# Ledger of designs, part 33: VHH binders against Formamidopyrimidine-DNA glycosylase (mutM)

Target 1, 288 residues: Formamidopyrimidine-DNA glycosylase (mutM), of Thermomicrobium roseum (b9l1z5)
Amino acid sequence: PELPEVETIRRTLAPVLIGALVIGALRGEHPEDILLDPWPVFARRVRRHRIVALERRGKYLAARFEDGDRLVIHLGMTGELRLSHPATAPGKHCHLALVLRSLRPLPPSLVDQRQRFLLRYLDIRRFGRIALLDQAGWETFTARLGPEPLDPTLDPRALWSRLRERRTAIKAALLDQALLAGIGNIYADEALFQARLHPARRCQTLSLDEVERLLVALRTVLSAAIENAGTTIRDYRDGQGRAGSFQSRLQVYGKPAGTPCPRCGTGLARIRIAGRSSVFCPRCQPLH
Below, E stands for the ipSAE of ESMFold2; O stands for the ipSAE of OpenDDE; V2 stands for 0.75 times the mean of E and O plus 0.25 times the DockQ between their complexes.

## First folded at step 17 (VHH; framework vhh_8cml_1)

Design z3 (from w2 with T33M; at its last fold request DockQ between E and O 0.88; V2 from the best seeds 0.70)
Fold by ESMFold2, look of step 17:
Structure z3 (fold): chain B 288 residues (1-288), chain A 121 residues (1-121)
Amino acid sequence: as target 1 above (288 residues)
Amino acid sequence: EVQLVESGGGLVQPGGSLRLSCAASGFTFSDYMMGWFRQAPGQEREFVAAITRSGDSTDYSDSAKGRFTISRDNAKNTVYLQMNSLKPEDTGVYFCARGIWEYYEWGMDVWGQGTQVTVSS
């Protein structure tokens, strides 16, 4: 999950989670790979807390409690947050669950007679992480993250100034969460294609006009992905367990080399940048 | 002092094998995901492999998959990279790194000094 998938999860969970009271936690298969805190500490600290907001910074979700503490969640590659009825079996790869009490009516398929439901964390590959942070910890943590690409106050000149200090490939810089928060392989490739920029283009060579085009491309691609509930290639599901639909609108990401470019028909190329595959059109995205 | 120290690099013929080790000290090793990265001269540092805290799950770059194996021994505070079927393009300095939230380069907060791997032509 990148920014659009995490934002979609936030939007689909928020109507159910906001206002709910955490009354307990259930241990699953391998919470030790997921939780930063030891299980007893985690279970005690979440108990009897009401969720008042569901927030996002980059690829990180945060359920904010009424006292300002936050449950911070990073889904890694294969993490999933799933709402379930307490009687529903956890399924494979469930590592923990919150037990919540709803303060508003919810469907009988989701809540029991005591208005309880579960928020389960499932993760096939267990690269996700969950931690409890107080307000100061959250502020320290998020200070490391770059601006949100969808923040309308983000100044292209400020981004351009930072990029001029870097000699790395632009694709690698887009993956750096300290530069811009929330961009991963999918949306870096898609935005670079739309902006007509070669992924190996060195950051310091970008003109202000090119950076402005890149920001417009990022915002366009990310907004469209959110409007289509994110991209599902393999595992991603939203807060209601549904696959995203943006995968049918992908232009370059994941395409085999030689696939015709959707813009000009030239065979797409594949290279490695910082150990990751990048797909681009050599004609539409020239290196110069 | 939080420290990661790589060893096991060297010169090897194409098709050969090397086993890299990374000894960790000064922190609770089992709290961290671990990764291996490499850097060839004039190139960006690139991801090679990552492993979860427990060691039960791993991820690999496309060039490493099928040839390299990351593993860890939490009792010995050590992470390993078994490198088989080595090619000249595997030449570079190999770094181990620790991460708490992510295993990509951005997510790593402590790095070793690196060990040189050279695959002759």
Scores: ipSAE 0.631, ipTM 0.840, lowest interface PAE 1.8, mean pLDDT 91
Fold by OpenDDE, fold request of step 20:
Structure z3 (fold): chain B 288 residues (1-288), chain A 121 residues (1-121)
Amino acid sequence: as target 1 above (288 residues)
Amino acid sequence: EVQLVESGGGLVQPGGSLRLSCAASGFTFSDYMMGWFRQAPGQEREFVAAITRSGDSTDYSDSAKGRFTISRDNAKNTVYLQMNSLKPEDTGVYFCARGIWEYYEWGMDVWGQGTQVTVSS
């Protein structure tokens, strides 16, 4: 999951989670791979906290409690958060669940007679991570992340200046969460295509105009993805277990080499940058 | 002091094998995902393999799949990379790194000094 998927998950969960009280936790299959804390410690710590906000920072989801602590969640490659009725079976690959109590009316399909519901964490490959961070921990962590690409206050000139200090390809830079938070392989390719920039272009060679164009492209693509509930290639699901729909709107990502460019008809090319497949149009995105 | 120290690199012929080791110290090893990366001359550093805290799940780059195996021994504070069927294009400096959240490059906060792997006839 990237920024659009995590944002979609946030939006799906926020109406239910905000205001809810965590009253317990249920152990699943392999919480030890997911949690930073041992299960007994986590289960104890997470109890009796009311969620006051559901935040997103890059690819990270954070439920903020009244005391300023945050339940921080990274979904890894196959992580999923699912709201469910307590009587609903957990299914496979469920590693833990929060037991929450709603302080406002919720549908009977979601809550039991005690107004309880579950937030389940599922993860096939178990590369997701969940941790409780205090305010200081959260600040320390987020300080490592670059700005939000969708933040309207993000200055293209500042971004340009930062890019000029990098010796890497622009695709590699986009994947670096320290440059911009939330961009992964899907939307890097899509944004670069939209911006008509070759993924192998060196950061130092980009003009301010090109960076401005890139930022516009990023915002356009990311926003469109969010509006279409994210991209489901295989595993991504929102908080209701629903697939996204932006996959049908992808221009270049995941397409085989030789596929006609949706813009000009030229066969798309595929190269590897920083160990990741990059699909681009050699005509629309010239290196020189 | 938190540190990672790679070893096991060297010169090997195409088709040969190497086993890299990364010894961790100064932190609770089992609390972190571990990964291997490599960098060839003139190329970007690239992801090779990652392993979960318990060692029960792994991920590999496309180039590594089927040939490389990442493993770990939490009792020895060591992560390994078994490399089989080595190719000249596998030549580069191999780095181990620890990660808390993401196991890709940005998510790694501690790196070893690297060990040179050269595949040549």
Scores: ipSAE 0.660, ipTM 0.845, lowest interface PAE 0.9, mean pLDDT 95
ESMFold2 (binder alone), look of step 17: mean pLDDT 84; pTM 0.850
OpenDDE, look of step 17: ipSAE 0.268; ipTM 0.675
ESMFold2, fold request of step 20: ipSAE 0.619, 0.628, 0.626; ipTM 0.833, 0.839, 0.837
ESMFold2 (binder alone), fold request of step 20: mean pLDDT 85, 85, 85; pTM 0.859, 0.859, 0.861
OpenDDE, fold request of step 20: ipSAE 0.639, 0.651; ipTM 0.836, 0.841

Design z4 (from w2 with G99S; at its last look DockQ between E and O 0.92; V2 from the best seeds 0.00; counts 0 for: pae E 2.1 > 2)
Fold by ESMFold2, look of step 17:
Order: C-alpha cells, then structure tokens, then sequence
Structure z4 (fold): chain B 288 residues (1-288), chain A 121 residues (1-121)
C-alpha cells in the first residue's frame, strides 16, 4: 500500500474507529514480526484508551488516543486491517487484534450486543509494523518524512530546489520518503508517464517547468487513485474488506515490455531503477 | 556502538557461489527487519533481499529471485546472503542494513561498510 491505499483505509475505518474504546487485545499467529513492543507492553498500553482521531502521514496510519499516544501502523506489502464481529474466525495470517467497544450503534454483522468489535491485523508476508509512539516519538518519526504530495502548500519551486541538489534518477528520488512522503513503485511510474518524464532522468537536470508538471501529475494520479479506492493487484483491501478499482486505470505500471503505450502506441520499455522494475514509454518519456 | 559488518565477498567466476555474512552488534538484532543491497561503480544502490524479524518471510529483487537466499540467525546476531549462479551483472559492493519500519533503501537507518563481490572470467 502506497498513499492512496492508506488514505482509503483511513477514510473507511474512521467512521467506525473514532470514538471507540480499546478494551483489550488478542494475540494471533506471529505478533513478534509485527509489533515493535513486546506483547505484554503492547497489551497494557493500548487498553482503556479512546481513539480520538485516525490520521495518515505518507504510508503510515496513526490512531491517536485521547492522551496523545498513537498506535502507528505500516502495512508493508501485504498488511490488511479488517473490522470483524467478535465471533468471526480470525482467518489465516492474523497476527493480532484490538478489542473495541463502540459508544454508538453499529450493524449487528459487526458488533455484538455489548457493542464490541475487533480490528484485526492480517499480513501474509509480515513486513508490516505496528508500534505505540508517544507524542515525542511521533514528532521524531515524522520529522524525517518529506512533505505530503497532496498538501496544497507544497509549491513546485521548493521541490525543484531540493531536486537540483540530487544526481540520482528521478524515479529513485520519488521513492525516497524523505523527499516526498507516500509515493511507491506504482504511483511513481504512473506519475512519470503522465508528466512525460523518463524514470532515469537525473534530478538535477529537471527544469522548474518539468517539476511543475511532475507535481501536477502526482496530484492527479494520487487523487484519482483515492477516488477509485486505491489499487489492488493482489492483496490490498480497504477498511471494509473491499478491493480498490484503480488497477483498471493503470497506464504503465506492471505492463510487459512491448505493450502498446496508451498514448502513442509505441511499445513500452522496462528498466531497473534502484533494483525495482520501472515501466515507461520511450517515445512519450524521452531521456533528454 | 551500533554496527553492521559484512564479510564473505571475493572474486568468483560466472556460475559460481558466494555466501555473505553480516554481523550485528550494539542493538537488539531480533527487533529489526534486515536487508541486503548492492552498488556497482557509477550506479545507484539497489535492493537485493529482505527478511522479517523472525526470519520466516523474505523478499527479493527480480534479479535475485531464484538465485539468492537471505537468512538470519537471531541467536548469533547474523544475517546471510547465499548467492548462487553468479553473473557478471552481480558485481558490486554488497551492504547489509537494518530497519524498523520499511525494508526499502530509504527505510534503512544503519548500513554496513560493504563487502566487494566481483564476478569475472
């Protein structure tokens, strides 16, 4: 999950989670791969706290408690947050669950007669991470993240100034969460295609006009992905268990070399940038 | 002092094998996802492999899949990379790295100094 998937999860979980009281936690299969804290510490710290906000920073989801502590969640490659009735079986790859009590009525399919429901964390590959951070820890953590690409106060001149100090490929820079928070392999390829920029373009060679186009493309692609509930290639689901639909609108990501470019018909090319596959149109995205 | 020290690099012929080791000290090793990366001269550092804290799940770059195996021994504070069927394109400096949150290059907070792997005739 990249920014659009995490934002979609935030939006679909927020109506249920905000206001709920955490009354306990249940161990699953491999909490030790997921939790930063030892289980006893996690279980004690999370109890009897009310969720007052559900926030996102880049690819990180944060449930803020009323005392200012945050449960911070990174989904890795295959993490899923799933709401379930307490009687529902956990399913495979469930590594932990929160037991929550809602102070408002919810559907009987989700909540028992005591208004209890579960937030389960499932993760096939177990590269996700969950941690409890106090306010100081959250500030330290988020200080290393770059600006949000959808933040309207981020101007292209500021981004251009940062890029001109870099000699790396623009695709690699877009994956750097210290430069811009929330962009991964899918949306970097899609935005570069829309902006007509070759993924191997060196950052310092980009003009201000090219950076303006890139930022507009990023915002367009990310916003469209959020409007379509994110991209599901295999595993991503929103907070209600539903697949995203943006995969049907992907223009280049994941396409085999030789696939006709949706804009000009030229065969798409595939190269490796920083160890990851990048797909682009060599005609629409020339290196110079 | 938090440290990661790679070893096991060297010169090998195409088709050969090498086993890299990375010894960790100064931190609780089992708290971290570990990864291997490589960098050829004049190229960007690239992802090779990653392994979960328990060692039960792994991820590989396209070029490493099927030829390389990452593993870890939490009792010995060591992560390994077994490299088989080596190609000249695998030549470079190999780094191990740790992370709490993400196993991509930008998510790594501590890096080893690297060990040279050279694959040539």
Amino acid sequence: as target 1 above (288 residues)
Amino acid sequence: EVQLVESGGGLVQPGGSLRLSCAASGFTFSDYTMGWFRQAPGQEREFVAAITRSGDSTDYSDSAKGRFTISRDNAKNTVYLQMNSLKPEDTGVYFCARSIWEYYEWGMDVWGQGTQVTVSS
Scores: ipSAE 0.562, ipTM 0.818, lowest interface PAE 2.1, mean pLDDT 90
Fold by OpenDDE, look of step 17:
Structure z4 (fold): chain B 288 residues (1-288), chain A 121 residues (1-121)
Amino acid sequence: as target 1 above (288 residues)
Amino acid sequence: EVQLVESGGGLVQPGGSLRLSCAASGFTFSDYTMGWFRQAPGQEREFVAAITRSGDSTDYSDSAKGRFTISRDNAKNTVYLQMNSLKPEDTGVYFCARSIWEYYEWGMDVWGQGTQVTVSS
């Protein structure tokens, strides 16, 4: 999951989680691969007052409690958050669940007679992470992340200046969460295609105009993906178990080499950048 | 002091095998996902493999799949990379790293010094 998928999950869960009380936790299959704390510690610590906000920072989801602490979630490759009725079976690959109580009416399909519902964490590959951070921990953590690409206050000139300090390919830089938070392999390729920039262009060689164009492209592609509930390649699901639909709008990501460019018809090319497959149009995205 | 120390690199012929080791010290090894990266001359560092804390789930780059195996022994505070069917393009410095949140480069906060792997006829 990247920024659009996590944002979609946030938007799906926020109406239900905000205002809810965490009253307990249920142990699943392999919580030890997911949780920072041992299970007994986590189960004790997670019992909180109400959730007051559901925030997104890059690819991270954070439920903020009223005391300022945050339940921070990274979904890894196959992580999923699912709302469910307490009577619903956990299914496979469920590693833990939060037990919550709603302070407002929710559908009977979701809550029991005591207004309780579950937030289950499922993860086939178990590369996700869940941790409780206090305010200081959260600040320290988020300080490592670059700005949000969708933040309107992000200055292209500042971004340009930072890029000039990097010797790496622009694709590699985009994947660095310290440069910009939330961009992964899908939307890096898509944005670079939209911006007509070769993924192997060195950051130092980019002009301000090119960086401005890239930022516009990032914002355009990411916003469109969010509006279409994210990209489903394999297992991505939102908080209600629904797939996204942006995969039908992908221009270059995941396409085999030789596929006609949707813009000019030239066969797409595939190269490796930082160990990751990068698809681009050699005509639309010239290196020189 | 938190440290990662790689070993096991060397010169091998194409088709050969190497087993890399990474010894961890100064932290609770079992609390962290571990990963292997590599950097070829003149190229950027790239992801090779990752393994979860318990050791029962792994991920590989496309180039590593089917040839490389990452494993770990939490009792020995060591992560391994078994490399089979090596190719000249596998040549580079191999790095062990500790993952905080994600197992790609940004998510790694501790790195070893690296060990040289050279595949040549």
Scores: ipSAE 0.601, ipTM 0.825, lowest interface PAE 1.1, mean pLDDT 94
ESMFold2 (binder alone), look of step 17: mean pLDDT 86; pTM 0.868

Design z5 (from w2 with Y104W W106Y; at its last look DockQ between E and O 0.93; V2 from the best seeds 0.00; counts 0 for: pae E 2.4 > 2)
Fold by OpenDDE, look of step 17:
Structure z5 (fold): chain B 288 residues (1-288), chain A 121 residues (1-121)
Amino acid sequence: as target 1 above (288 residues)
Amino acid sequence: EVQLVESGGGLVQPGGSLRLSCAASGFTFSDYTMGWFRQAPGQEREFVAAITRSGDSTDYSDSAKGRFTISRDNAKNTVYLQMNSLKPEDTGVYFCARGIWEYWEYGMDVWGQGTQVTVSS
């Protein structure tokens, strides 16, 4: 999951989670692969906290509690958050669940007679991570992340200046969460295609105009993806277990080499940058 | 002091095998996802493999799949990379890295100095 998927999950869960009280936790299959804390410690610490906000920072989801602590969640490759009635079986690959009590009435399909419901974390590959951070921990954590690409206050000149200090390819830089938070392989390729920039262009060689164009492209693609509930490649699901639909609007990502460019018809090319496959149009995105 | 030290690199012929080791110290090894990366001359560093804290799940780059195997021994604070069917294009410096939230390069916060792997006839 990238920025659009995590944002979609946030939007899906926020109406239910905000105001809810965590009253316990249920141990699943392999919480040790997911939790920063040992299970007994986590189960104790998470209890009796009321969620007052559900925030997103880059690819991270954070439930903020009244005391300023945050439940921070990274979904890894296959992580999923699912709302569930307490009587519903956990299914496969469920590693833990929060037991919550709703402040307001929820549908009988979701809550029991005591207004309790579950937030289950499922993860087939177990590369996700969940941690409880205090305010100081959260500040330290987020200081490692670059600005939000959708933040209207993000100055393209400042971004340009930072890029000029990098010797790497622009595609690699976009994947660096310290440069910009939330961009992964899907939307890096899509944005670069939209901006007509070769993924292997050196950051140092980019003009301010090119960076401005890239920022516009990023914002356009990311916003469109959010509006279409994210990209489902395989297992992505929102908080309601629904797939996104932006995959039908992808221009270049995931397409085989030789596929006609949707813009000019030239066969798309595939190269490797930072260990990731990068698809681009050699005509629309010239290196020189 | 937090440290990662790679070993096991060397010169091999195409089709040969190597087993890399990475010894960790200065931190609770089992709390971290571990990964292997490599950098060929004149190229950018690239992801090779990652393994979860418990060792129950792994991920590989496309080039590594079917040939490389990442494993770990938490009791020995060591992560391994078994490399089979090596090719000249596998030549490069191999790095061990520690990951907290992500296991790709930009999610790694500690790196070893690397070990040289050369595949040549």
Scores: ipSAE 0.455, ipTM 0.766, lowest interface PAE 1.5, mean pLDDT 94
Fold by ESMFold2, look of step 17:
Structure z5 (fold): chain B 288 residues (1-288), chain A 121 residues (1-121)
Amino acid sequence: as target 1 above (288 residues)
Amino acid sequence: EVQLVESGGGLVQPGGSLRLSCAASGFTFSDYTMGWFRQAPGQEREFVAAITRSGDSTDYSDSAKGRFTISRDNAKNTVYLQMNSLKPEDTGVYFCARGIWEYWEYGMDVWGQGTQVTVSS
């Protein structure tokens, strides 16, 4: 999950989670790969706290509790958050669950007679991470992250100034969460295609006009992905278990070399940048 | 002092094998996802392999899948990379790295100094 998938999860979970009281936690298969804290510490710290907000920073979800502590979740490659009725079996790869009590009516398929439901964390590959951070820890953590690409106050001139200091490929820079928070392999390829920029283009060679086009392209692609509930290639699901639909709108990501470019018909090329597959159109995205 | 020290590099013929080791000190090793990365001259540093804290789940780059195996021994504070069927394009400096939230190089906060692997006839 990248920014659009995490934002979609935030939007679909928020109506259920905000206002709910955490009354306990259930241990699953391998919480030790997921939780920063040992299980007993986590289970004690999370109990008896009300969720007052569900926030997102880049690829990170944060459920903020009334006392300012945050449950911070990074889904890694295969993490999934699922709402479930307490009687529903956990399924494979469930590593932990929160037991929550709702203060508002929810459908009987989700909640028992005592208004209890579960938020389960499932993760096939177990590269996700869940941590409890206090306000100071959250501030320290988020200070390391770059600006949100969808923040309207992000000035293209400021981004250009930062890129001028770098000699790495632009694709590699887009993946750096300290530069811009939330962009991964899918949306980097899509935005570079839309901006007509070669993924190996060195950052310091970009003109201000090119950076402006890139930022517009990023915002366009990310917004469209959110409007389409994110991209599902294999595993991503929103908070209600539904797949995203943006995969049908992908222009270059994941396409085999030689596939006709959707803009000009030239065979798409595939190269590796920083160990990641990058797909681009050699005609639309020329290298200098 | 937080430190990662790689060893086990060297010169090997195509088709050969090497086993890299990375000794960790100065932190609680079992709290971290560990990774191996490599950099050939004139290239970007690239992801090779990652392993979860417990060691029972792994990820590999396309070029490493089927040939390389990452493993860890939390009792010895060591992560390993077994490299089989080596090819000339595997030549480069191999780095060990640790991370909490992500395992790509931009998400790693401590890096080793690297060990040279050269694959040549």
Scores: ipSAE 0.522, ipTM 0.801, lowest interface PAE 2.4, mean pLDDT 90
ESMFold2 (binder alone), look of step 17: mean pLDDT 85; pTM 0.854

## First folded at step 18 (VHH; framework vhh_8cml_1)

Design k1 (from z3 with K65E; at its last read DockQ between E and O 0.93; V2 from the best seeds 0.73)
Fold by ESMFold2, look of step 19:
Structure k1 (fold): chain B 288 residues (1-288), chain A 121 residues (1-121)
Amino acid sequence: as target 1 above (288 residues)
Amino acid sequence: EVQLVESGGGLVQPGGSLRLSCAASGFTFSDYMMGWFRQAPGQEREFVAAITRSGDSTDYSDSAEGRFTISRDNAKNTVYLQMNSLKPEDTGVYFCARGIWEYYEWGMDVWGQGTQVTVSS
């Protein structure tokens, strides 16, 4: 999950989670790969916390508690947060669950007679991480992250100034969460295609006009992805277990080399940048 | 002092095999995801492989999938990269790295000094 998927999860979980009290935690298959804290520490620290907000910074989801502590969640490549009735079976790859009590009426399909429901964390590949951070820890952590690309106050001149000091490929820079928070392989490829920028373009060679075009492209692609509940290739699901639909609107990401460019018909090319596959149109996105 | 020290690099012929080791010290090794990265001359450092804290799950770059195997021995504080069917394009300096939240390059906070791998006839 990238920014659009995490934001969709935030939006779909928030109506259920905000106001709920964490009354316990259930151990699943392999919480040791997911939790930064040992299970006993986590289970003790998370109890008796009321969720007052559900926040996002980049690809990180944070449930903020009344006391200022946050449960911070990074979904990795295959993490899923799923709401469930306490009587439902956990399914494969469930590594932990929070037991929550709703202070508001919720459908009987979700809550039991005591208004309890579960937030399960499932993760096939187990590269996601979950930790409880206090306010100071959260502030230190988020200070490392770059600005939100969808923040309307993000000035393209400021982004351009930062890029001018870099000699790396623009695709690699877009994946750097310290430069701009929340962009991954899918939306980097899509935005670079829309902006007509070759993924191997060196950051310092970009003009202000090109950076402005890139930022507009990023905002357009990310907003459209959020409107379509994110992209599901195989594993991503929103907070209600539903697949996203943006995959049907992808223009370049994941396409085999030789696939006709949707803009000009030229065969799409595939190269590796920073160990990641990058798909682009060599005509629409020239290197020079 | 937190350290990662790679070893096992060398010169091999195309099609050959090599096993890299990375010895960790100065921290609780089992708390961290581990990764291998490589850098060819004139190229950016790139992701090769990653492994979870327990060692139960792994991820690979497209170029490594099917040829390389990352593993770890938490009792010995060591992560390994078994490299089979080596190609000249695999030539470069190989680094191990540790991460807490993410296993891509920007998520790694400690890096080894690297070990040279050269694949040449």
Scores: ipSAE 0.671, ipTM 0.854, lowest interface PAE 1.6, mean pLDDT 91
Fold by OpenDDE, last read:
Structure k1 (fold): chain B 288 residues (1-288), chain A 121 residues (1-121)
Amino acid sequence: as target 1 above (288 residues)
Amino acid sequence: EVQLVESGGGLVQPGGSLRLSCAASGFTFSDYMMGWFRQAPGQEREFVAAITRSGDSTDYSDSAEGRFTISRDNAKNTVYLQMNSLKPEDTGVYFCARGIWEYYEWGMDVWGQGTQVTVSS
């Protein structure tokens, strides 16, 4: 999951989680792969916390508690958050769940007679991470992240200046969460295509105009993805188990080499950047 | 002192094998994901492989998939990279790294000094 998927999950869960009280936690299959704390410590610490906000920072979801602590969640490759009725079986790959009590009535399909519901964390590959951070820990953590690409106050000139200090390809830079938070492999390719920039272009060679174009492209693509509930290639689901729909709008990501460019018809190319496949149009996105 | 130290690199012929080791010290090894990265001359550092805390799940780059195997021994505070069917393009400095939230480069907060791997006829 990238920025659009995490944002979609945030939006899906926020109406239910905000105001809810964590009354306990349920151990799943492999919480030790996910949790920063040992299970007994986590289970104890998370109890009696009321969620007052559900925040997103890059690819990270953070449930902010009344005391300022945050339950920080990274979904890894296959992580999923699912709202469930307490009577619903967890299924496979559920590693932990929070037991929450709602302050307001929720549908009987979600809550029991005691207004309880579950937030389950599922993760097939178990590369996700969950931790309870205090305010200081959160500040330290978020200080490592670059600005939000959707922040309207983000100055393309500042971004340009930072890019000029990097000895990497632009695709690699986009994947660095210290440059911009929330961009992964899908939307890096999509944004670069939209911006007509070759993924292997060196950051130092980019003009301000090109960076401006890239920022516009990022915002366009990310916003569109959010509006379409993110990209479901295989496993991604929102907080209600629904698939996204942006996959049908992908221009280049994941397409085989030779696929006609949706813009010009030229066969798409695939190269490796920073160990990951990058799909681009050699005509629309010239290196030189 | 938090430290990662790679070993096992060297010169090998195409088709050969190497097993890299990374010894961790100064921290609770089992609390962290571990990863291997590499950097060829004139190229960017790239992801090679990652392994979860328990070692039960792994991920590989496209080039490593099917040829490389990452593993770990938490009792020995060591992560390994078994490299088979090596190719000249695998030449580079291989780095071990500790991951907290992610196993990609940004998520890694501690790095070893690297070990040279050279694949040549």
Scores: ipSAE 0.681, ipTM 0.854, lowest interface PAE 0.8, mean pLDDT 95
ESMFold2, look of step 18: ipSAE 0.587; ipTM 0.824
ESMFold2 (binder alone), look of step 18: mean pLDDT 84; pTM 0.847
OpenDDE, look of step 18: ipSAE 0.644; ipTM 0.844
ESMFold2 (binder alone), look of step 19: mean pLDDT 84; pTM 0.848
OpenDDE, look of step 19: ipSAE 0.357; ipTM 0.722
ESMFold2, fold request of step 20: ipSAE 0.645, 0.628, 0.611; ipTM 0.846, 0.840, 0.834
ESMFold2 (binder alone), fold request of step 20: mean pLDDT 85, 85, 85; pTM 0.860, 0.854, 0.860
OpenDDE, fold request of step 20: ipSAE 0.641, 0.665, 0.658; ipTM 0.838, 0.848, 0.845
ESMFold2, last read: ipSAE 0.634, 0.635, 0.637; ipTM 0.842, 0.839, 0.843
ESMFold2 (binder alone), last read: mean pLDDT 85, 85, 84; pTM 0.857, 0.855, 0.857
OpenDDE, last read: ipSAE 0.674, 0.667; ipTM 0.851, 0.848

